# Designs tried in a protein design chat: VH-VL binders against E3 SUMO-protein ligase pli1 (pli1). Part 30

Target 1, 154 residues: E3 SUMO-protein ligase pli1 (pli1), of Schizosaccharomyces pombe (o94451r108to261)
Amino acid sequence: YSRPFAPVVHSRIRFRKSPFYDILEQFNAPFVVPACVGTRNTISFSFHVTPPALSKLLNDPKQYRVYLFSTPSETIGFGNCLMEFPTPQMELRINNQVAHANYRRLKGKPGTTNPADITDLVSKYAGPPGNNVVIYYMNSTKSYSVVVCFVKVY
Key: E = the ipSAE of ESMFold2; O = the ipSAE of ESMFold2 at other seeds; V2 = 0.75 times the mean of E and O plus 0.25 times the DockQ between their complexes.

## First folded at step 20 (VH-VL; framework fv_spartalizumab)

Design j5 (from z1 with heavy chain D54N; at its last look DockQ between E and O 0.93; V2 from the best seeds 0.00; counts 0 for: pae O 3.3 > 2)
Fold by ESMFold2 at other seeds, look of step 20:
Structure j5 (fold): chain C 154 residues (1-154), chain A 121 residues (1-121), chain B 113 residues (1-113)
Amino acid sequence: as target 1 above (154 residues)
Amino acid sequence: EVQLVQSGAEVKKPGESLRISCKGSGYTFTNYWMHWVRQATGQGLEWMGNINPNSGSTNFDEKFKNRVTITADKSTSTAYMELSSLRSEDTAVYYCARELYEDSYGTFDSWGQGTTVTVSS
Amino acid sequence: EIVLTQSPATLSLSPGERATLSCKSSQSVLYSYNNKNYLTWYQQKPGQAPRLLIYWASTRESGVPSRFSGSGSGTDFTFTISSLEAEDAATYYCQQYYWYPYTFGQGTKVEIK
């Protein structure tokens, strides 16, 4: 027999580079949003902005932002992951406030979906209790992995 | 190759002002925060403040808040630190330093050669 | 502000000996949510700018020899040179980058006998 490989655990998602922002730091391990066909589901998780990131964010909020990214879970080991939300039928809340983002997938135009800019909803304090993410969704045909990142925008 | 080149040594009298330049090359100047750190002869290092060269945003140690000005000129890729109302205890080597870009920002991977400033009556 | 206290002030050792330097922080520089310590070690030789050796308390910068290492967490940190070489004669500083103002320890001078 052959030695079984350890399961691949991806601690970081490598998204396709964008001319409009650089991803500087990922705040959470990829969180799985399971497939949900013909039913509704809710997931939640937390992230914490690091003290140095918060300092830059507070000093330069136009240049430093906090984005929520999503990509099909099956692709996260390959690099150049494309931004895609699980379903247009979803609501994202950060610290109990609704985030306003475009969740729409454009047929035939992969990678045209923007990450959600959640900066204005993020706690301006680095310590407890952190930031709570809740996703209400339905009709996601795939599992998705979600990360919140510190970004520099152009 | 990343390089930070500072203006030359200066001798000053108490009450005068100091202005040191730091020209960055080998990287995109506006992408990295620039810091100023000083070191009195035979003493340790003292962080003074920083600037985001793109936005102009600054932070200062409270010890210097009323005497230090930090600026940057994007067109020449040059940062400046001004220290006013000089005293003999401001005699030190002054360094500019670039912070890391990703996830380890706040630590300094490139330093200028230092500018020796002597304040004496 | 976060005060870093280094000890000893001076170490005088022979080549091949193990150097152990301490840095104690007045408050924790561990961010428990990512389990990272925001502490850096620099080497400075006379007449030169500091050189980055270690960040996140224990991560060696690229090109830094493996004889240099860092350990510790929270408030108590250790920097070690496993087998001292003549070129290692320098002053070593710890620095925190957890919160402004960024601060340095007062330094430990390592001398070769």
Scores: ipSAE 0.456, ipTM 0.803, lowest interface PAE 3.3, mean pLDDT 89
Fold by ESMFold2, look of step 20:
Structure j5 (fold): chain C 154 residues (1-154), chain A 121 residues (1-121), chain B 113 residues (1-113)
Amino acid sequence: as target 1 above (154 residues)
Amino acid sequence: EVQLVQSGAEVKKPGESLRISCKGSGYTFTNYWMHWVRQATGQGLEWMGNINPNSGSTNFDEKFKNRVTITADKSTSTAYMELSSLRSEDTAVYYCARELYEDSYGTFDSWGQGTTVTVSS
Amino acid sequence: EIVLTQSPATLSLSPGERATLSCKSSQSVLYSYNNKNYLTWYQQKPGQAPRLLIYWASTRESGVPSRFSGSGSGTDFTFTISSLEAEDAATYYCQQYYWYPYTFGQGTKVEIK
């Protein structure tokens, strides 16, 4: 029997390499942050730190970090993705605590935005309840995909 | 090509100490956790502990906590395992093993050739 | 400590037969939130270091022949050689990497009759 049609599903985002960190693991399937112009929107999702990653975080929290990445959904599958937040008009909360990052994009300079280091806000326990991500935003003209990754920093 | 080259076979007496080296080449030594696993003759594999060569952080099986020391020298890309107060039960082949870097880390994708250690009276 | 128990201890088979090895864990090595089992299978031939075959219980390492496969979840795992070849004579070990200390099963020796 022939297989039914299976649309292409991007379960992993490949980001441009950085000399400042290596991505070791992606904790969640890409979560879509829809475009939203002229109004406010709120999205939420959860992720869980895996047991092997937790061991490394507990051993070496200066070297192993948890970063939140974002890229325009339209660019996935067309080579290495660039780090870009949906809009500078956003607030990121991890477990109801405000995360701080530079959300501004530089005109004419794609890929100059750093991922958000959320390590100190994530729960360092395997299992429930995991980690809650909430993004409050407005004026995102594109759809974005968000992943939380385990990284090794230099 | 990734290679882990261990120091040569040793014969020891009970109560002595053992020190085995494991030199890594063909990769960035400080990026990968290094593990030590031993195997007594005709027996299974036994995880002893590991080290992050970049930070020096270690973990040990409780069975060895009092007797094992694991270190690494970044400048020579060499990990060391020391086992003190040797007993005849410590007779085994000792392996170093490199942990996978990403995704399924905690599994070992490269192993040293093994160091045969005999502890006899 | 997570204890892995393998069976049988020895399996003697002829070339072309299917070899089935069991690994049972004293507690689950499945992380339900990513649906991955933190279990690995190694092959060890006499006088050699172990060789990684399968990780995440069922994912073959690059260069591993397709006759080798892994299945199971949680506490019960199976390793299969679908059509045994003479060079497959070895001892096979499961390993968990869910929590420290990492532990191995005691091994299953596969012999060619």
Scores: ipSAE 0.677, ipTM 0.859, lowest interface PAE 1.7, mean pLDDT 90
ESMFold2 (binder alone), look of step 20: mean pLDDT 92; pTM 0.944

Design j6 (from z1 with light chain W99H; at its last look DockQ between E and O 0.90; V2 from the best seeds 0.75)
Fold by ESMFold2, look of step 20:
Structure j6 (fold): chain C 154 residues (1-154), chain A 121 residues (1-121), chain B 113 residues (1-113)
Amino acid sequence: as target 1 above (154 residues)
Amino acid sequence: EVQLVQSGAEVKKPGESLRISCKGSGYTFTNYWMHWVRQATGQGLEWMGNINPDSGSTNFDEKFKNRVTITADKSTSTAYMELSSLRSEDTAVYYCARELYEDSYGTFDSWGQGTTVTVSS
Amino acid sequence: EIVLTQSPATLSLSPGERATLSCKSSQSVLYSYNNKNYLTWYQQKPGQAPRLLIYWASTRESGVPSRFSGSGSGTDFTFTISSLEAEDAATYYCQQYYHYPYTFGQGTKVEIK
């Protein structure tokens, strides 16, 4: 059996370092949110919090958080990725609960968009069924890669 | 250079308490959980518990929960372990150990030199 | 509590020989959702603190010689020293960090003849 040659896939996204948090672990392979012009699209995927991360999260929920990150897919191979959501016309749900985040970028100030803090929506159990992510969006002119990460905040 | 420097050897009698210090240097003390592991003479390693030095949160092995206290002082970058109601079975070398910060946290990448404690009557 | 059982208790081998150490866990330490085994290997020489060699069952810590390797998954793990050197005389411990309490194997002592 000949398997098709897979394109290069980046398993870990390297975001620009922030003075407000450290990324300690990435929970999922980057999930692609395709461009979507003139229509609505919905994507979904799941992630699981690892047992050591869950222990830290339960011990110190003020210091340890779960953040959802997004960056243009074309940038993930170059490092120093900036936080940017696909479009301001989007809704993020974690386990069927709406996440509250600012999806807008300050004009002229790239990298000013904060990742979504989804900690309070994440299952506090390291086994099945995990955590479901649903993104409803429209009018994204480029493709984005989405990851959920374990972070320590300052 | 990351270093964990522990207080010196102690000789104790049964029923007494011990308090061992572990001073961390060469890294950001509050970023790394600190663990305590002991080793009786000629025996294996035994995890006792840990602390988040930033928050003070702790976890303990049930075997020690009623006798062990773990604390940390951020201002001196020092963790402490106290073990009360000592018995001869508590004769051991006591180590502090720092866990990894990212990805594979829960493994110990730096260890103190060990503190030998002898409990005899 | 996850119990780790190491075998053999001691190995006496000559320089250049391969050392093979076993660690068996009473419960799986594999997290199937990321395919990582939460198991480490340490080296401890007499009078010294343990030294981290391998984490995630098979990943060498930075600065660890390539003659040290780990393999296995779930409940059965192997640590190998491909060509023993005199400085490798030590006791080797496995440790799980899947959940509290963290536990260690009882150790395998490697002696150089």
Scores: ipSAE 0.683, ipTM 0.862, lowest interface PAE 1.6, mean pLDDT 89
Fold by ESMFold2 at other seeds, look of step 20:
Structure j6 (fold): chain C 154 residues (1-154), chain A 121 residues (1-121), chain B 113 residues (1-113)
Amino acid sequence: as target 1 above (154 residues)
Amino acid sequence: EVQLVQSGAEVKKPGESLRISCKGSGYTFTNYWMHWVRQATGQGLEWMGNINPDSGSTNFDEKFKNRVTITADKSTSTAYMELSSLRSEDTAVYYCARELYEDSYGTFDSWGQGTTVTVSS
Amino acid sequence: EIVLTQSPATLSLSPGERATLSCKSSQSVLYSYNNKNYLTWYQQKPGQAPRLLIYWASTRESGVPSRFSGSGSGTDFTFTISSLEAEDAATYYCQQYYHYPYTFGQGTKVEIK
């Protein structure tokens, strides 16, 4: 294998499989959350739920959910990416509403962090203005890539 | 392999009801929405409705809403479509079809063999 | 309801010729925010159920020969068979899955002379 003349750009993140959900669709290109040592930073981006996903979500909202995922940017090309937030010192807002999620690793389970279930904050309309994501964070020693996905939960 | 097997051909009179079964195999039945599509002889395809076999949620084309019932039995991996108050215009081949699970869901990657229904007096 | 209109109704061609089929939608099936068209093409041979060929207007399903292709956006779509083979004699349908009710075009019958 030779190193390419141009870096490979990954449009899809392949997370390690979970017994609790299946990822059905990724709504956005991975958005980079830069490292931020010793200070605070804010990033924002948008995503839109697709018309077929919206139909399923409205039909079966207990079964179909919208999850926000994060993983270190350096791991994207290797597959089996682990869910990990940039820092416990962060706040996630969806459409100006605070999302309720645990940004820390679970006790005894390093690198096993649940994605954020943002379903109840997502616009139930396919069209403008879409959904705004804002992350306030500090003291992230790595760059992270963030995607919002449509999932089926078990 | 993924397979959808439908019940056999039927001959009906106007005013009667029909009930067609569609048994899925080779995949996790409850993960995939099941659709019903019919085709009159020499005509195009007409979507009738669907079901989420896991939850039982359904959607119908308004043209059929008061005449069509769609159900699913998870224990036998079988979907059913019932059409009541039959008319001669309901003479068609009736298909069940499974939609894609990921990304481009709403398209149909597997179809039953079709059930020919003739409505005449 | 989104109405799909196909043309021509019948296309009679010789092996090796290019077949071009049109599907026009009464309203856009393009989702501008992901730039994808929610339009699918099926092949139906006599006595058989339809077979999925193309989804998202231009993406070939696995195992579909490269002579089949789709293009277009919004309301105007084209399906092409670059070099007809005898086995391609069939009726071809477009379908939208942008919203319920799902609808199909009336079909284009491709005959091999």
Scores: ipSAE 0.713, ipTM 0.872, lowest interface PAE 1.6, mean pLDDT 90
ESMFold2 (binder alone), look of step 20: mean pLDDT 92; pTM 0.943

## First folded at step 22 (VH-VL; framework fv_spartalizumab)

Design d1 (from z1 with light chain T59K; at its last look DockQ between E and O 0.65; V2 from the best seeds 0.72)
Fold by ESMFold2 at other seeds, look of step 23:
Structure d1 (fold): chain C 154 residues (1-154), chain A 121 residues (1-121), chain B 113 residues (1-113)
Amino acid sequence: as target 1 above (154 residues)
Amino acid sequence: EVQLVQSGAEVKKPGESLRISCKGSGYTFTNYWMHWVRQATGQGLEWMGNINPDSGSTNFDEKFKNRVTITADKSTSTAYMELSSLRSEDTAVYYCARELYEDSYGTFDSWGQGTTVTVSS
Amino acid sequence: EIVLTQSPATLSLSPGERATLSCKSSQSVLYSYNNKNYLTWYQQKPGQAPRLLIYWASKRESGVPSRFSGSGSGTDFTFTISSLEAEDAATYYCQQYYWYPYTFGQGTKVEIK
């Protein structure tokens, strides 16, 4: 009879709205990327694209995209989160392929960092093995929370 | 207020074609997939197909694939369904339905009023 | 194609009674990686279009009275009206949206004596 149906609290990160895309679904519970000073660290986690999202992605891959978002962990409970990567000194891999994104924020221009568009690297099948995310990074002064989301691009 | 307004009832003969319109208002038409579902008298609901009104991409139930055409006109916020080579078993109420935008896509939160189509010789 | 089978075909009950409707799927509509069931319940009154009540098998749509609920997982689903009201006389349909083609159960007609 009874099964867990949804995460309980802070299972979802609410980013500031963008005129360039709408976030339609979050695929994973926020994954913590711990602070890391004076050394390197590696984290990994997985996510799965849902069957209805896959249908839309396969139909219209220019309009529907898969984005990786990051924001300081301390802000995720309060909404209007800004996109910010842990450090410019990082490498993101999706299914063992390097993703290319701009990890740096321009000084004096908050919210100028774009999420990583990883669409071309995600599996086009629902079910196993899913999608593996690996982040190699160094010199992150804060803890960050990372989610992968389904988006519609304007 | 979200509304889907369909064209009026039709009486057809076997072998003719059917064209039903569905005008959406009160929402951003191009954000939401539009679906077509029919219901024969006293029977259940039958999904026919859908369209992304922004791109024109479509999906169809195999039963209708060679007879159904689904289109959309972004400028008038109107979706169309055409069914060719009509038979008496195509007698039904035809609905357009709007799919949810986020999270639970594939469920229909708004429906047209229905278009009654009678196919008789 | 995922076939949905509803039972009973007709359910006749008095106001205040509990209605329990079944929907069985020929294939699982549970996506185990997010633990969500891609199953929806609709209400349809005579001469009207269907009305969305429940999605994710158990999540109530906004504005739907709390007497309506859904439960179950995988292939076996239950829809419950905890205390029937006269306005609940309708046919209730389940729908899966796991994969195309989307399919509906054949319906359960709920009558109020």
Scores: ipSAE 0.738, ipTM 0.880, lowest interface PAE 1.3, mean pLDDT 90
Fold by ESMFold2, look of step 23:
Structure d1 (fold): chain C 154 residues (1-154), chain A 121 residues (1-121), chain B 113 residues (1-113)
Amino acid sequence: as target 1 above (154 residues)
Amino acid sequence: EVQLVQSGAEVKKPGESLRISCKGSGYTFTNYWMHWVRQATGQGLEWMGNINPDSGSTNFDEKFKNRVTITADKSTSTAYMELSSLRSEDTAVYYCARELYEDSYGTFDSWGQGTTVTVSS
Amino acid sequence: EIVLTQSPATLSLSPGERATLSCKSSQSVLYSYNNKNYLTWYQQKPGQAPRLLIYWASKRESGVPSRFSGSGSGTDFTFTISSLEAEDAATYYCQQYYWYPYTFGQGTKVEIK
């Protein structure tokens, strides 16, 4: 598989605004999920909920959530990034528990994919060991960048 | 323009209660935690507590927990702080302060003008 | 509770001089997993509410002049005014927002000689 041309390092992904939530904080540097055609691949990374975010989450867990976002790596420098998972042929695990999300892309309907709500799977501690993210996938024709964000939902 | 407008100065006697209002304008009131911070004359700043005006969730410094009540009215975009069983040591300027919404939340980017409260017998 | 101790209590300097203020925390306010320090600096002029200058220990709020800067990490923090101007006469406070209760240093008063 191939990595989209030499990556431009960006510290933050700016997604298109949603009427359903506001992104308050990004917990990790964008993590690259390389293209993978005709084979299977596994990636993993970690993130930690920050102390101020943890306080809000514990106070108001219906209102504050932890979402996993993905977007094609080639788009992350331009703002208004659209939520899109690497492939419908994937499984997301948080702390070795399967997350449930709709990974499908709808032809002609970009930006209709919801991020994964992983709130109930993340550690409610501000220290070690943090949270482990594992993505098992196949048949992603592009490189994707993945971030976990703190959000306020409406 | 973001503004936080507090109720006017008060003179109180020991044992009475204090209720200060803080009306927010120029922003989405329910998105921002509101904090209460006081400052005795010639002294430093002291955090008292906060409220999520959307949910009503609160946190307090333990030293005020028995005496302070913090509330918010979403329909009027107004936060309230009530301090009971006043003492002369409660003489201070009381501020409301708005917490940042994104990233570095926990810092205060807008403050009310302050409410001077004098507690004397 | 995280105690913040500022020094000096008062700093009297002439215009153009460099002001250096210290804030020491009783425990670390660095979250090592994101390398952010949860420390803020405010300016308060007499009769006014505090004004946010610096957050994350070193990041200037928009509209804050570049002569104001913050540095340090963990438990030891420094606030610097590189070339003091008359309008900078004020009391400066550090604040931590790592954990409740949020706390402030007792302040450093900067005076123009």
Scores: ipSAE 0.738, ipTM 0.878, lowest interface PAE 1.3, mean pLDDT 90
ESMFold2, look of step 22: ipSAE 0.733; ipTM 0.876
ESMFold2 (binder alone), look of step 22: mean pLDDT 92; pTM 0.937
ESMFold2 at other seeds, look of step 22: ipSAE 0.737; ipTM 0.871
ESMFold2 (binder alone), look of step 23: mean pLDDT 92; pTM 0.942

Design d2 (from z1 with light chain K36Q; at its last look DockQ between E and O 0.74; V2 from the best seeds 0.00; counts 0 for: pae E 3.7 > 2)
Fold by ESMFold2 at other seeds, look of step 22:
Structure d2 (fold): chain C 154 residues (1-154), chain A 121 residues (1-121), chain B 113 residues (1-113)
Amino acid sequence: as target 1 above (154 residues)
Amino acid sequence: EVQLVQSGAEVKKPGESLRISCKGSGYTFTNYWMHWVRQATGQGLEWMGNINPDSGSTNFDEKFKNRVTITADKSTSTAYMELSSLRSEDTAVYYCARELYEDSYGTFDSWGQGTTVTVSS
Amino acid sequence: EIVLTQSPATLSLSPGERATLSCKSSQSVLYSYNNQNYLTWYQQKPGQAPRLLIYWASTRESGVPSRFSGSGSGTDFTFTISSLEAEDAATYYCQQYYWYPYTFGQGTKVEIK
């Protein structure tokens, strides 16, 4: 059972189901992290937590979390997307604070990479400016699409 | 099939308390917030409060905070609403309603059949 | 708290006519960062529980006939029944889910002549 997404465009990414969390809402349109071989690159974008999500997050912060997801751009639109970061050689910052995440993939075991739990780094301010995401990375051989989602964890 | 089944009609005297049950079936009870909404005869709908059945967290309209208690029992998939110090103005049909799980959460896609409560001297 | 005001109180129409209902909010329920309105419409027939029709101001719930539609943004919302049928005799409520406490409009009763 799924809610309607924007028609004619792949504005939402459908990830493979996880036994550890359910994705409840996507906060941003997929943001492209371009391929980058033999050098460094930096990208940034913003997102905002929605009012109903903020209410749940404040009520039950152990159960409701904010996760950052990534998947190869070429695979979006097909469903069952696998969680994969652009490169193990990256740093993720949320509101200028370093996120603690495992960016490495296990050889031969697709879908073993966990999304980044950024909950403790997102702004809980009553007004603007929302949340800034910065990714510093090098040696990504593919283009990746990044979204921030509201999740319920088990 | 998702169903919310409420306890039966009650007749109460002023000053008494009421306790209404709402049993959910056909879905994962702990995933969905449960809300309580009442409607006096011939009047509109009035939101009273809600509960996260997984954590027990609650929110209330300030009008009811001192008189209403909302609880949930995971083992029986049943939510409860208790209203104390009843007055004749509390005469209403009381509904439980299930909140959507994804995206448009805050809207209610399933409702109980309603429990008619009459408070008369 | 966010107050929703519906008009008219009662609307009496013949089958096949267009019904137009208004819901006005005391505060905006539009979240500008995702451009979504946190407003829902319900139908309630006599002796029955409310039924969800429209969420996000304009999105029909599954199984809801296409003659029901919603529009508007911010503080001004409209619910329309394009060609009224006898079974549509009911009271219609708007509800906001932007912020607690959740609130309902006082209702518009639609009668069939």
Scores: ipSAE 0.677, ipTM 0.860, lowest interface PAE 1.7, mean pLDDT 89
Fold by ESMFold2, look of step 22:
Structure d2 (fold): chain C 154 residues (1-154), chain A 121 residues (1-121), chain B 113 residues (1-113)
Amino acid sequence: as target 1 above (154 residues)
Amino acid sequence: EVQLVQSGAEVKKPGESLRISCKGSGYTFTNYWMHWVRQATGQGLEWMGNINPDSGSTNFDEKFKNRVTITADKSTSTAYMELSSLRSEDTAVYYCARELYEDSYGTFDSWGQGTTVTVSS
Amino acid sequence: EIVLTQSPATLSLSPGERATLSCKSSQSVLYSYNNQNYLTWYQQKPGQAPRLLIYWASTRESGVPSRFSGSGSGTDFTFTISSLEAEDAATYYCQQYYWYPYTFGQGTKVEIK
């Protein structure tokens, strides 16, 4: 049995466990990326790294990372969510810089998509203005929920 | 069951060095930061510093950083705190404490039993 | 550094009474962007290590009785024991984990008459 959620901040998305990282903290309420069939769309939101997380990130940057996760919005209430980007036809920007990630799903192998490691693009300061996320995308057949998390990597 | 077991009480003279061990069991030692906190008799708690047992990275309160060394041995699941150039005001109970793993990881959910250290001439 | 000031220094109360403890911080420990207060309450009995009771100002740790509660935000925090029991005689400490160095209040001793 896991420790309870942080009280009254935001709903956590419970992703399938990975041998390659542990999710320590979710920085934002799940942000919905609406379905967008046959058209282009742009969404944006912001998040802030918490002071204790920032301290660990600065002290151990190889072990502590900031990852962006995505999963179909329909699944977030059930747990064991699989990492999946809305569409391979997307661009992710963090603080106006392009993130380099693989957005493709492997056919027949769910849960093989890596979250985006955005650590080098996030602000090194806990205060304002925080971090801006912009997603440009097209042809997402489902609604997706996006969170940015603090992780320890192995 | 998470357990932190510290080395036994010590009596020291001013100018000597102190070395306290803290052995963790019942959890994955390298996954949690270990902290050192002391308490002089009849006084409150004072944070000294910490270590990431996996990487060896440390932080210290400025008051102690010139005298304190914190280390960890992964193979024995044991953290160590060494305080040099002891003074009578270093007389205290010294605790190791483990961080809570979730997003409250500056909060200590498990504490050692304490090591009583007396520094007197 | 962030200074935590607890009051009163000592409470002497009878079983069944309500104990109310104050912790005041020299700086806000509320991170407004996630609305969390980085404040913890510990219980310490003589000859024992501190025991975690409350974190995030108001979240009870697993196995902590419901008579213990925390409230407040920013710089002003309250810890309450709703119906005091004999085993609650202890010193209670607040602690901030907003940033280094982590600091503790000086403690409030709760005695049972």
Scores: ipSAE 0.383, ipTM 0.776, lowest interface PAE 3.7, mean pLDDT 88
ESMFold2 (binder alone), look of step 22: mean pLDDT 92; pTM 0.944

